VHH binders against q93235. Designs and how they scored, part 23

Target 1, 248 residues: q93235
Amino acid sequence: IFMKTLDPKVPRFYGKGTIIGVNPGVGYQPWLKERPDSTLIKYNLRDQKSYKAYLEQMKTYLTKYDSNATETRECGAGDSNDDLEKNPDALPCRFDLSVFDKGCSEKSDFGYKSGKPCVIISLNRLIGWRPTDYQENSVPEEVKDRYKAGSIAINCRGATNVDQEHIGKVTYMPSNGIDGRYYPYVFTKGYQQPIAMVKFDTIPRNKLVIVECRAYALNIEHDISSRLGMVYFEVMVEDKPVEEKKEL
Short names: E, the ipSAE of ESMFold2; O, the ipSAE of OpenDDE; V2, 0.75 times the mean of E and O plus 0.25 times the DockQ between their complexes.

## First folded at step 3 (VHH)

Design g09 (framework vhh_8k46_1)
Fold by ESMFold2-Fast, scan of step 3:
Structure g09 (fold): chain B 248 residues (1-248), chain A 127 residues (1-127)
Amino acid sequence: as target 1 above (248 residues)
Amino acid sequence: AVQLQASGGGFVQPGGSLRLSCAASGFTFSSYAMGWFRQAPGKEREFVSAISGSGGSTYYADSVKGRFTISRDNSKNTVYLQMNSLRAEDTATYYCAAGEVTDSFGEEWSPSEYDYWGQGTQVTVSS
């Protein structure tokens, strides 16, 4: 059973710390460095200073994707990182951030200014792990319309019935989730971790919404007690007048 | 090829001390943040400590703060973890990791920010 508050003895980065095993953990960004134990993303639309730290963390995180063409290659739909373990001349697939240009780019302040905040979703790197396809008749209903063979679908919902009423419309980028061409993960200098972004298009103002995001592939089990294949965080988009401190 | 070789593990009594080393090769060491993570049997891998590429910033999990000290020697491409006042709950396999996360505290705490991982060294704290 999912609870509003996560087990305090399980580290905040649980799921991000699952590196030996067969079931990846799920992580998210942004984190505030002053509160690394917090899963709360909270800001005021009328106060740019209240979300500046989130934007800076998102920008810093995405710096790892500044492409070096000599250390990465362009990959088509039929490509993968299969050769990285056995071929010393093989280059890892370059991850293209332009897929986030639909409101989750640096130019759009990752949706924060417009009250449509974007959140990065990633899987922990497990050496040699790759997604296994669902059979066509076995794809879970919540991702059926966005599932693509060879990929990992992402679905985010309100964690409780009340949160689900409030979460509103959610947009996924890429629409089909995390592409399998970036797998398997291997020790390679130029490896680029694939990510997805989730945009909260109609999240209500001045309401705390608890979000549960799950990653979907046949070889990803969802275990609430162990937090495998899923992650939780809270979003609070405030729309409140900013009071200036007079005389200070 | 990139290699991280962790060493220095062993058996120690509660209250004792141990120093772990991680020797790195195949990349520009000073351009990478270094981290230590640990995993006990039946548990997930957890963050222990991290150090920025310059050594100017250090980070610790609450469970080890004040007892463990991370340091690095960029001239020797080595990161160290000095473990003092060891407890039974510190028993785990300890892994070192390297990532291009510089001057980013929140991200240095996350295993997803580390590109290269070592094979690990076992630490057992028992009476």
Scores: ipSAE 0.000, ipTM 0.172, lowest interface PAE 15.1, mean pLDDT 79

Design g10 (framework vhh_8k46_1; at its last look DockQ between E and O 0.01; V2 from the best seeds 0.00; counts 0 for: pae O 5.5 > 2, placed apart)
Fold by ESMFold2, look of step 4:
Structure g10 (fold): chain B 248 residues (1-248), chain A 124 residues (1-124)
Amino acid sequence: as target 1 above (248 residues)
Amino acid sequence: AVQLQASGGGFVQPGGSLRLSCAASGFTFSSYAMGWFRQAPGKEREFVSAISGSGGSTYYADSVKGRFTISRDNSKNTVYLQMNSLRAEDTATYYCAATYDSWGMTYPEEFDYWGQGTQVTVSS
């Protein structure tokens, strides 16, 4: 009898649409292409123009979730994308943005106008990857109260002790994070990547807060030096008088 | 502004070699993964190769594995594609692209910045 093992940490490269890694990275929105080296989200509550670019980026990013009844199917609590790898004719589950309607939608300016900015958290796509559940006693303390099997929990904290004192209340949408029914990822027309949002309800004014968000599943490794399983960004919500400039 | 300038394309007979270069500016080069993509007339843009920001990880499409080699020189802000044993099906416009360093670098939508491309033509 022959027994072989595969090292799950060794990337496999099989060309377009195949597995090329085993550990997803974490991304965030809004990220502005005009500032390629910046992860700063900074705006002034008293100046609509200071956050307009973030709103436009959020809107543009979310257009990929526009309804398409002919390329997706509606999925309920018991449905999933389990059959997509074997059946290329199957329709992927539709991701419905209405989960964000309580403060992280366009009608609320994604929280920016009220000083409670929302940030999208996503996993970089790995074809064929799906979350592995923690055993009941192994759920990390940071997410234990919100963890549900089949999902990927999200937790955000201040990157330093000072940032942790300042970050304030964070609301997770959905509370249990990114919904696992949309896994595995497949390359098909109509596939809709699942996402979550975090809302910073009580972030202080005029203070820079460095935020670290992590994604939690048994098969997501965290590594600070390579930022595996996590993402960093800075938030600064100003509340300053708008300065007037006059032509000489 | 971010700029990616691909060069080194040209006409080559089957079995020949070419070396593509992509010079980058406007961002911290070592913080970005770099990729090569190609598009033949009437076809969708397809992945060719990618390299991590440090150069420690490289990735290849099955159709080019063993024939093409990606590399980068972070001191010169340049990524390279050495193409050996060229075939007619390698004829395409080759594009370099950049994304903030991450896993899962195979789809065009994962890359944020694109060069204008350089033409490679393989014909006897």
Scores: ipSAE 0.240, ipTM 0.633, lowest interface PAE 5.4, mean pLDDT 82
Fold by ESMFold2-Fast, scan of step 3:
Structure g10 (fold): chain B 248 residues (1-248), chain A 124 residues (1-124)
Amino acid sequence: as target 1 above (248 residues)
Amino acid sequence: AVQLQASGGGFVQPGGSLRLSCAASGFTFSSYAMGWFRQAPGKEREFVSAISGSGGSTYYADSVKGRFTISRDNSKNTVYLQMNSLRAEDTATYYCAATYDSWGMTYPEEFDYWGQGTQVTVSS
C-alpha cells in the first residue's frame, strides 16, 4: 500500500541542499574494469586477442538496451520525458541502437578490426536535468555544422596541438549528437540512457592520440579539472607483427 | 585487483552512533568517487551517501541527511560514514562502492567496484 503513495519517477532520497553543481559529467566506453587507472584504448590490428576485451565490454554495456516494448515507447521529435513525473502510465523513450549500424555495431566489431574504433559517449545521470538550446546564432563554431535545437552536440578533438594533428577524421552517430527527447532524466523502470558513438575513421597507426570529447548545450559548462561537460581518453591503434608459437 | 573492505558495523540501540570505514586498494583512490549504499533483507540496494574524489562534493539521501556525514582521507585510501541518531529503519548491510570521479554518484548501477558489506543492526 505504501508503494502506491511513492512515485517511482521521483527519487525518494534526493535532497535539494546537498547537490553541488548541476552540470553533467561525461563518460566513455569501452572502459575496462580490470584496469581501473587506465583510460587507454590500445590494441594491435594484427592481434584479434588484443581488442577482444574492448568488444566484450561494448557488448556488455549495450545489453541494457535490449528491446522491451512493454517498458518503453517510440518517441518523435516533439516528445520528451516531461510527462513521466505526473503520468503513472507514461513510458520512457526507447533508444534505438540501429543509428550505429554505419560501422559502430556489433556486426562491424565496433570498427576495431578495420582500425576505425568506435567509442561510446554518455552524460552522467543527473535527476531532472535537460539540455538548454543555444541562441540561434551563438552555437560554438566546432559544432555549428552538427548542432540541432533540442539536442546535445558532441565534439572530439586532439587534447594537444600534436594530438589534433594526429586524430584525423571523426564521425559522430547520431550526427547531431544526443537527442533531448530522452530528457529530463527520471528515476523510472525502463529508462534508457541516451548515448552517442564517435568513430575514429583515419587515426594513424602506431601513434598514441590523447582525445578530448565535449558535450555542448547552453547549460553545459566545460571544466577540465572536474571533467564537467568533457572527458579524456587515449587511443593507440598499433599495426605490428605478432610473434606466435610455431604450430604443427 | 580492486578491493574495498567495509568495517565498523555492529549492534546499537536507537539514538546511538556508529562509524563505518572502507579501506580501498588497487586503484588511484583520489581519482574515484566513493559511495555508501545499504540493503535491508528483501529490499533493493539503496543510496545512502557519496563523496567526490577530491572530497569537495558530498551527497546524501533525504532519509539520512543531517544524521550521517561522509568523509574521506586520500592519504589513507579510506572513506568513512559517521552515523548519528540511528533508527530501527537504518538496520541493513552497508556497502562501500567506487566509481570514476564525476560519473553518476547516486545510483548503484553507476558504481564500478563493490566491497563486502558490514552489518548494522539498530534494535532495543
Scores: ipSAE 0.421, ipTM 0.715, lowest interface PAE 2.9, mean pLDDT 84
Fold by OpenDDE, look of step 4:
Structure g10 (fold): chain B 248 residues (1-248), chain A 124 residues (1-124)
Amino acid sequence: as target 1 above (248 residues)
Amino acid sequence: AVQLQASGGGFVQPGGSLRLSCAASGFTFSSYAMGWFRQAPGKEREFVSAISGSGGSTYYADSVKGRFTISRDNSKNTVYLQMNSLRAEDTATYYCAATYDSWGMTYPEEFDYWGQGTQVTVSS
């Protein structure tokens, strides 16, 4: 049975507090495999070695987008992966990484060197799932200014009020969040998972900030207890002298 | 012990103004977002306004936008609600509340501490 022939999972909105089995999970990068139990992104601005692993992880993660032109197609603003459900021979939309060129690309070390680290936000792949648009008057206030129909808005805050006071300015790339043109997810060769990046522009030095990022679509439920529609991680950008390990 | 003491309520004519104050003690005031809620007889408690710990972010219910202003003075551990252009429908018991969580500032269940209510009555 080809996964492509499976009925799409249609997320249903059941209201706050309802466990939705088809609710997408939110993930983030960089996540270091060598530290599987850690959700902490910690590095020292003065020590390139300290953030090397994060850079490598980001690069490795993004390698999947190095698609052969034969496996993907260019998709303009009006295009979508809807064709994948209708035409087995259709190619998935090519994801455009250039949207991250303003400080969140490899060229900029994903912002780590400059002390403005970027984090990738993604949703897990649910076959047939696509974001449902808010009505114009029902867009949550926290994403209202950035929301675009057809997209999944992302909003990141400090987990607590203390963290929120420290998190500083956050930039989203693209501003509208995850581009919906790449939905629905279809199990097909060459499919590129859409992502967004969050850039911490003014995160303080030498302070731990607990970050909560939420994804916004009508069919994404948020629940803190079950962590539906959200992800947590910690960021600490140190600015300290590098202690010379005296070679014993 | 945590205390939230609200004051400033009273009787006012439609179109009038009131300023509510809530003095907080027993916790690190600047670390908490502060909110105002109100409850009219026979109605559910509803969100009115909230302000972040630093005061950098403010939130308002649609029904009070443009008329109410929330502010805080962390040096005095006090949050304020300036209510202008009051309407009959603003009649309610107003409650001050505090939350350590940065999320859900519009949801009563997200608030950790509650003060005693102060009555606001708008009537001709």
Scores: ipSAE 0.025, ipTM 0.366, lowest interface PAE 5.5, mean pLDDT 88
ESMFold2 (binder alone), look of step 4: mean pLDDT 81; pTM 0.811

Design g11 (framework vhh_8k46_1)
Fold by ESMFold2-Fast, scan of step 3:
Structure g11 (fold): chain B 248 residues (1-248), chain A 123 residues (1-123)
Amino acid sequence: as target 1 above (248 residues)
Amino acid sequence: AVQLQASGGGFVQPGGSLRLSCAASGFTFSSYAMGWFRQAPGKEREFVSAISGSGGSTYYADSVKGRFTISRDNSKNTVYLQMNSLRAEDTATYYCAAYELETSFGEKWYDYWGQGTQVTVSS
């Protein structure tokens, strides 16, 4: 709200280079480096080469959590990054990838081999930003069963009525979304960006499904034109025979 | 060696347009968010625009919204800043910067910086 131009003398930045009041955007992984402008996740279950690139992108993305283990601390319920501003010896909360061990880990090929692909969802880093809790009676219907105060709930749906008919069962990890203990985003390279994963358990074969994922907190507005609080991508899991090379 | 080479600056009259380019080498370009920052004489460096690694998310400072457009071509390891409706207040040295995968408005998070390209808007 400080970014309003009603009073041009009021600072619109909290801390050097930090913008206050800007909604975080939502991002996803994986996307292919060969097609960086594409939002399409498309692969053939019968062709391992068709999804290897997605697995490598996800593995590469997640390596940052391994390298930062010694610059972080284990956080429990009630912990947050708030004390980092007051205590120069404090470490940011460690993000534990084991939360994805229910079918969205490297050990499970992130679900791709089994036709239950997982997608990483993250909020773009906005320095000093933190989620604000909904009041109990005002939690949006689509996330009320999975909302936890102090967290950002994620909900993915089919973008159109047809896509919603096709998307099938979706599993969220963590089930109540991105935990607020990893906020606010702080001025340290040891910071570990929290993420969620979404697993498409029963997505149909040979059908393109357009997916819309939204992040939910009181201070997140949903605006597709500015890509605030939501993201779109497409998923197509093919189950088609691989044509053998014809020997002339 | 990591290099970011900004180019496309120059002298332009108010209301004019310029397109800045930043060519990157020495790192996996698509894994880095890219940002543009500017510094006018006697002022601190300020955020202008940022784009995520995939290009799916873009951000703009209020002072440039609706006038500037950031884009990237990962096949060419290049980020662009299209500047329209330029004003005298846009006069500055423009720097491109690279940061680990996520976008940021804070200059101190950026890992790699270009040498800058001068933009002068005057009549």
Scores: ipSAE 0.000, ipTM 0.121, lowest interface PAE 16.5, mean pLDDT 81

Design g12 (framework vhh_8k46_1)
Fold by ESMFold2-Fast, scan of step 3:
Structure g12 (fold): chain B 248 residues (1-248), chain A 124 residues (1-124)
Amino acid sequence: as target 1 above (248 residues)
Amino acid sequence: AVQLQASGGGFVQPGGSLRLSCAASGFTFSSYAMGWFRQAPGKEREFVSAISGSGGSTYYADSVKGRFTISRDNSKNTVYLQMNSLRAEDTATYYCAAPIEDSFGTTWGEYDYWGQGTQVTVSS
């Protein structure tokens, strides 16, 4: 059962500091610029050319995190972007990509070459929005072991029973999801949008798997009909001989 | 294929007005924020304004606040920049841009799709 908080008459995105009734959308990477409406990530393990575009898209996306120390600050436990609303000289928290060094870095080709592809998960930027904590006894079962107060947990599953049988083991980085220190989002120079990565460790070869990823915080409503707080995409990792083009 | 086509630039005297338009195609326009950036010769691209997918939130660079107004018509897949009280320092090529996801940014590196630009020249 989902808690009803969104008024359908309220604009999806509106004014800063008071975002009552707005639910952040969930997005993913990579997707290809040649097919912007496609949610299919499909490649052949035996053909590096089939996944090169995904790697280039991921590298380009992550370029925004090439931080200059003067434009961002190091944030410790309990820190947040609250000061950005009050102090024009305050710096946004620096997002550290080293959390993805366990098989989801550029060095590992984001897992594509090894058949363990990584997918970036992010929330839409909503001015003034921040995650609200679940009570300890109300954390959804599927994220209970990876939930941290102040953070947004991510869970990805097969969209149908068949997809769930096929999706296999999924690894989340960071394991506790998206840290709340990067919230609230304030429209400011140097802001670094927090992300999570999801690695598909044992996804089967030559099978299409439809994936549903959800973001979890008390103030994130999940609604399938409106696709609130969730995103869908498809993954197909092929292991097939490279087609031989015969010259005539 | 994602395409952005900027238009409406031209010559104007100081104190004059221009309205720029950016026609978008190849994506679900109402789900994405849109931004305007400008670049003078030999300078870096600078942020001008941004508008949320619904049009409910707008943001402006301090240099243009109170003079420029961003708006959008989701039924026409078009974003607009109304430029009033133009100054010589507003002379630049103006670009409309869309991010890969619905997000705001003040740096041009956060935007993935760019129009060809439209030249605005403010001189006497």
Scores: ipSAE 0.000, ipTM 0.231, lowest interface PAE 13.3, mean pLDDT 81

## First folded at step 6 (VHH)

Design v1 (framework vhh_5c3l_4; at its last look DockQ between E and O 0.07; V2 from the best seeds 0.00; counts 0 for: pae E 4.7 > 2, placed apart)
Fold by ESMFold2, look of step 6:
Structure v1 (fold): chain B 248 residues (1-248), chain A 124 residues (1-124)
Amino acid sequence: as target 1 above (248 residues)
Amino acid sequence: QVQLQESGGGLVQPGGSLRLSCAASGFTFSDYAMSWVRQAPGKGLEVVSDISGSGGSTTYADSVKGRFTISRDNAKNTLYLQMNSLKPEDTAVYYCAREYSEDSFGEYTYLDSRGPGTQVTVSS
């Protein structure tokens, strides 16, 4: 409901990265609304209340993917949402959260309780935009081993050389990134935005790591100033004793 | 349920004018920025103009600036597009659309609802 309180004075579609075939920006979750200007994900492994808000935000965000057979359809490897622009009776493809079941689901607290936090990566929902495949010989080196035609590969790295030394092992879910079968984005009831997750398997304790994630498709330009094709956030996983409150 | 209905399209000579209207219901109209978007046959959607919820801020595509005027009447829940000096390249289906922002960091706003559209044809 409170999403309807956004400032009505400012047009939403000005400047670079606007809708309609324009290069998408990259978003992430969890993003806490009580700290809207903060990109810091910080918590203490030994204190569940320190990461509870992130779990709540992840769960709330993911409720949009609750299955509804009457508003979505199952889609296999050869299917896509291409039909939605021309067929008013077509149902959008259902996004299946089970791809995240190995460590990035609610059952595992999205990796937070094990110190391997998961972060959702999404693209702006631009009307009519769809990924264009790299030719086999032109796939960027950063994603070459995980790239699949029809998908949008994701790569996360440390923002500086120091951060890269600290970021450790990163697992991508799905490995190929965001599945392109859910594109193009069109206005239809039941549309489910595709996402990927990144799991930070060996991020160090008690160290701030600045992370840069980029999305890769031939028609995604990367531009820091307009936030096209990339996003930055910080991760700080503490492992400190929880001090017992003094009772008087 | 969000409902948007465009009207006012038709056939017009180059240099002519049309005024499009969009009736909105099922949501608090003044809380949302609104857009006019168009789609020429076989092409993608182009945002031609948008307007803030209050009506105090507007933006136009370069291709229509100075010729088109977006406005809204929040008391009537109606969005308008005055189109003057029409050109053959303005031929398209025109859609009224509602803007929505996702709460993921790094995302821009997007269009989450539109009407069925109204055809504008500018004959050569």
Scores: ipSAE 0.079, ipTM 0.459, lowest interface PAE 4.7, mean pLDDT 82
Fold by OpenDDE, look of step 6:
Structure v1 (fold): chain B 248 residues (1-248), chain A 124 residues (1-124)
Amino acid sequence: as target 1 above (248 residues)
Amino acid sequence: QVQLQESGGGLVQPGGSLRLSCAASGFTFSDYAMSWVRQAPGKGLEVVSDISGSGGSTTYADSVKGRFTISRDNAKNTLYLQMNSLKPEDTAVYYCAREYSEDSFGEYTYLDSRGPGTQVTVSS
């Protein structure tokens, strides 16, 4: 949606995902702003400099959760952001980043240093949207073992058969996917977008792997052509000697 | 320092064509989406068209769709706007601008730099 007349500092374009819609898009981090067209996460295990930008992006992305924490409330398992719709004075639920402490936190360099990179998965912000639960017997097979009502299950696979052979073991944090308690999205300063992380535990070295991650809820449609409900990115973990760039 | 310089503007009759160019320097041109924006007399800044860093994606304002074509040559660090079937309503100062986005969804796209502009006047 083009906003025709705009202050350059005001968003002019709601791109691939709109704040108004019925089907969410899926996004990922780290996404480097300086390379907006690149969907490749590539780094060398032996070169800290090679993955520094990714780490910084991850940190920056997650900083927002701390910055507006005072404008949030603690929410237990039975809570949700539904209260925001009912009570304008209600505070949004604080997102718990501790769920990523097992290998996908800043302390672990988000798995990059160890060659088990973590990727953040998120849905675009649709005002008023919330996940609809599958019936128990209608949960897709690929997420059946991890699915929890009230959550958006995430499943990542190789985009091709070759990629599927290479992607290796994938861990989801939390296992159930994106916690639904943080829905619906409301336009408020304190809103914290819920996320999940995907950890590539056994991704091969020196191979490009095209990854497809899908989000699962009853009201999420998957369309390959429009890439609704899914996201593609590439991961390449190199393990090569660091060539000293001769300072020309 | 980010430098953008537009050229190619001028006076043209209705129905005529112009091709604007924007020379970019001071940054990795291909890493940034670019846009053409315009400001008509007494009006606010309007985004006319934008193009992704790779050039693989383009968007147009409804008012110029089908008439204008945005393109880029990353090897030359140059942005282009082919303007056909020009109308008096297209009269404005045209700016090339560098875009940035806050997220991969493109939900929030901003202009962080622009050139001094080039005048386009469509008049009989």
Scores: ipSAE 0.051, ipTM 0.482, lowest interface PAE 2.5, mean pLDDT 88
ESMFold2 (binder alone), look of step 6: mean pLDDT 82; pTM 0.826

Design v2 (framework vhh_5c3l_4; at its last look DockQ between E and O 0.15; V2 from the best seeds 0.00; counts 0 for: pae E 2.2 > 2, placed apart)
Fold by ESMFold2, look of step 6:
Structure v2 (fold): chain B 248 residues (1-248), chain A 124 residues (1-124)
Amino acid sequence: as target 1 above (248 residues)
Amino acid sequence: QVQLQESGGGLVQPGGSLRLSCAASGFTFSDYAMSWVRQAPGKGLEVVSDISGSGGSTTYADSVKGRFTISRDNAKNTLYLQMNSLKPEDTAVYYCARGYSEDSFGEYTYFDYRGPGTQVTVSS
C-alpha cells in the first residue's frame, strides 16, 4: 500500500515547506507503453517500419499542443503563467511547437529518417512548482553558455566516457531549454506543459549509446546514485541491410 | 470518475478551531496519498499537509506544524484536517487533493485531482 503512494521512480514527494516534494522528475519521449520497462530507442535507418512506432508516439504526444484560441493565450517575452495561481479567469500561455521546426517536427519525421533522432525532455507535473534561478556566478559549467534566467536548461551527455566520445553533437531546442514562463504548473483547463527537445546530430550507426540528460534550475537536485534530476535512455541507430520475411 | 468534496469551512475568530472534511469517491481511496492544499488571497498554492494511503506517514508545512493535524478514515473514504490555534494568516480556500496519477505517456501529475475547495476565514 505504501509502494502505491511512494514510487522510487517518482521524485521525492513529501517533506517540509510550501511544496511537499522538492524535485520534479525528468522524463523523455518517445517512450513506448507496450514496453514500459524499456528505455531503449532502437531502429534501423534502412527500415522505415522499425521507427514508425516512435513517430506515432511523438505525434500523439504533441497533439495536446494543437491550437486552441479559446482556452489559451499568446505569451510574449514579459508574459508568464504567474497569474494562473492568483486569477481564476486567467488563460494559460500557449506553447508554440514552431521552435522545433529545424529538424524536430513531423515534416522531418522528428529526425528519425535522417539518423538524427529527436527526443522530448519534460519535467513531471508538480502543481505549484516553478524554477528558481541560479546566480550569475553559480551556473553549472555544462549549461553556462546556454543558460538564461527564468529557464530550465537541459544538458545531455554520454553516461560513460565511451558513450560521451560517441554521443556526438547534440542540438537543444530551445537552446535555453524549457521556458519557465509556462510555470507554475497548475490544474487549469487548457494548460500546456512546456517541453524541450534534444536532437542527436551525429550519433554513430550500429553502436549503443547510453544517454544521460539533466534538467538545471537552482531548485532541481541532482543525485546520480538515485538518479534525481536526470533521465537515462539508450539510443541505437542501426544502418543494416533489411532481411525481408516472406509470408507463408 | 474521481470526486472530492470539501466541507467544514467557515468564519472563525483568531485562536479558534475548525475541522475540515473531504469525501472521496470514484477511486480506491486507500491506494492514494492525500493532501490539503490552500490558497490565501493573492498568493500561490501552498501544500499544508499530506498523509500516506495507509495513514501511517504524515508531513506538515512549517507554518502549521503543531497546530494542524491531518488524518483519514479509509473505511469512510474521508480525509480530515483538524485546525487549532487559527491565525489570520490561515485565511484561505482549502482544497482536498489526490497525491498523484500517471498518464498514458508515463508522466506523473502530482495533485492531479482536487475538490472545489472550502473557504476558511479567520477574522474578528
Scores: ipSAE 0.364, ipTM 0.685, lowest interface PAE 2.2, mean pLDDT 83
Fold by OpenDDE, look of step 6:
Structure v2 (fold): chain B 248 residues (1-248), chain A 124 residues (1-124)
Amino acid sequence: as target 1 above (248 residues)
Amino acid sequence: QVQLQESGGGLVQPGGSLRLSCAASGFTFSDYAMSWVRQAPGKGLEVVSDISGSGGSTTYADSVKGRFTISRDNAKNTLYLQMNSLKPEDTAVYYCARGYSEDSFGEYTYFDYRGPGTQVTVSS
C-alpha cells in the first residue's frame, strides 16, 4: 500500500503534458514474478506442470476481486464509477468476472489446458482518467465491428507479418473490450480494475507468436516507440511429449 | 494545498552527476508514494523512479537503473533523485510527482500531483 489517505479524486493536472489524461499503459496477465524480465507465455499442452504457474498467477490476480468485494456495489449497465467523484461515500462498481465464463475462467483453466490460452488485458490506472468515446464514424477499422461506446476496445495482432499469420482466431471477452463503467479510477480500497481477456483460439502449436494488443478509445494514443496504449507479449503453446525426468 | 517544487536541475556534462530535490507540502508526505518522471523533447512522459511512502520500496526505469537513486526524507518532506553517470539521453524536464505506485501484479497507478519541473540538460 503506497497511499494511506484518500486525496481528491480529481487530479490537479490533467490533459496534455501530463501522465494523467494522456496515454494509459497497457498491462497483461499472466505475468510471473519469478520471471520478471520475461514477457513470454510458454507452456506444453501435454504437461500440466508447465502451465501451473500461469494458472496460479491468473487465480491470484482474480482473487483480488473477491477480497474487496464487500467494498463495492453492484452496478448495472447504466451505472458507472462517476458517482465516486461526486460522492465520497460512494462505493466503486463491482467488476463482473462472469463475462469470462466462456472459456477464460478458472473452471476452464483459463483455456490453457485446451490450448486456447486466455490473457488478461488491463490499463494502468490514471487518476480521474476515463475513456473517451469515438464518434461513430471515427472508430478505427480494426475494432469497428466490436466497438461499443463506453468501452475500451481491445485488438490484438501479430507483431510482425509472420506473427499475424500465426496468431489465428482471437476472441475478446467481452467483445467490446474493457467496460468503461468502472472508470474513472479513484483512490479507494474497493476499486476493482476493469479488465478484458483475449483468448487465442487457434494459435499454432510449437511456434512462438509475438502478440501486440492495443487499446482503443479516442483519448488513447498508440505509440510504438513508447508502447503507449499497447502491450507486447509472446505466446508459445507447445505440444510435445513430456520426457519423464527420472527423479534422480 | 498540495505543493511540489523541484530543484537541483541544470546543465551537466556527460558522465556528470546531479541531485534533484523535491519539496513537498500540503499533505502527509510519508503517506504517499512519490515518483520522478521526466519528459524529453519530443517524447512523452516517462516514469524514472518511484519510492514508497516509507521508503522501503523503490523502482527504476531500465534506462536509469544503476545510475539513479531515489530517496526520501520524510522528516523534511523532501524527495531526492541522485543522478550519476548522466547521459545526453537523460536530458529532460524532471518532475516530482505524488501518488505513483506499482502493485504486486506490475500494474501502475500514476500520480495526481506534480511540480512545475526542473530542467536537466546533459551536454558536452
Scores: ipSAE 0.177, ipTM 0.568, lowest interface PAE 1.7, mean pLDDT 87
ESMFold2 (binder alone), look of step 6: mean pLDDT 84; pTM 0.855

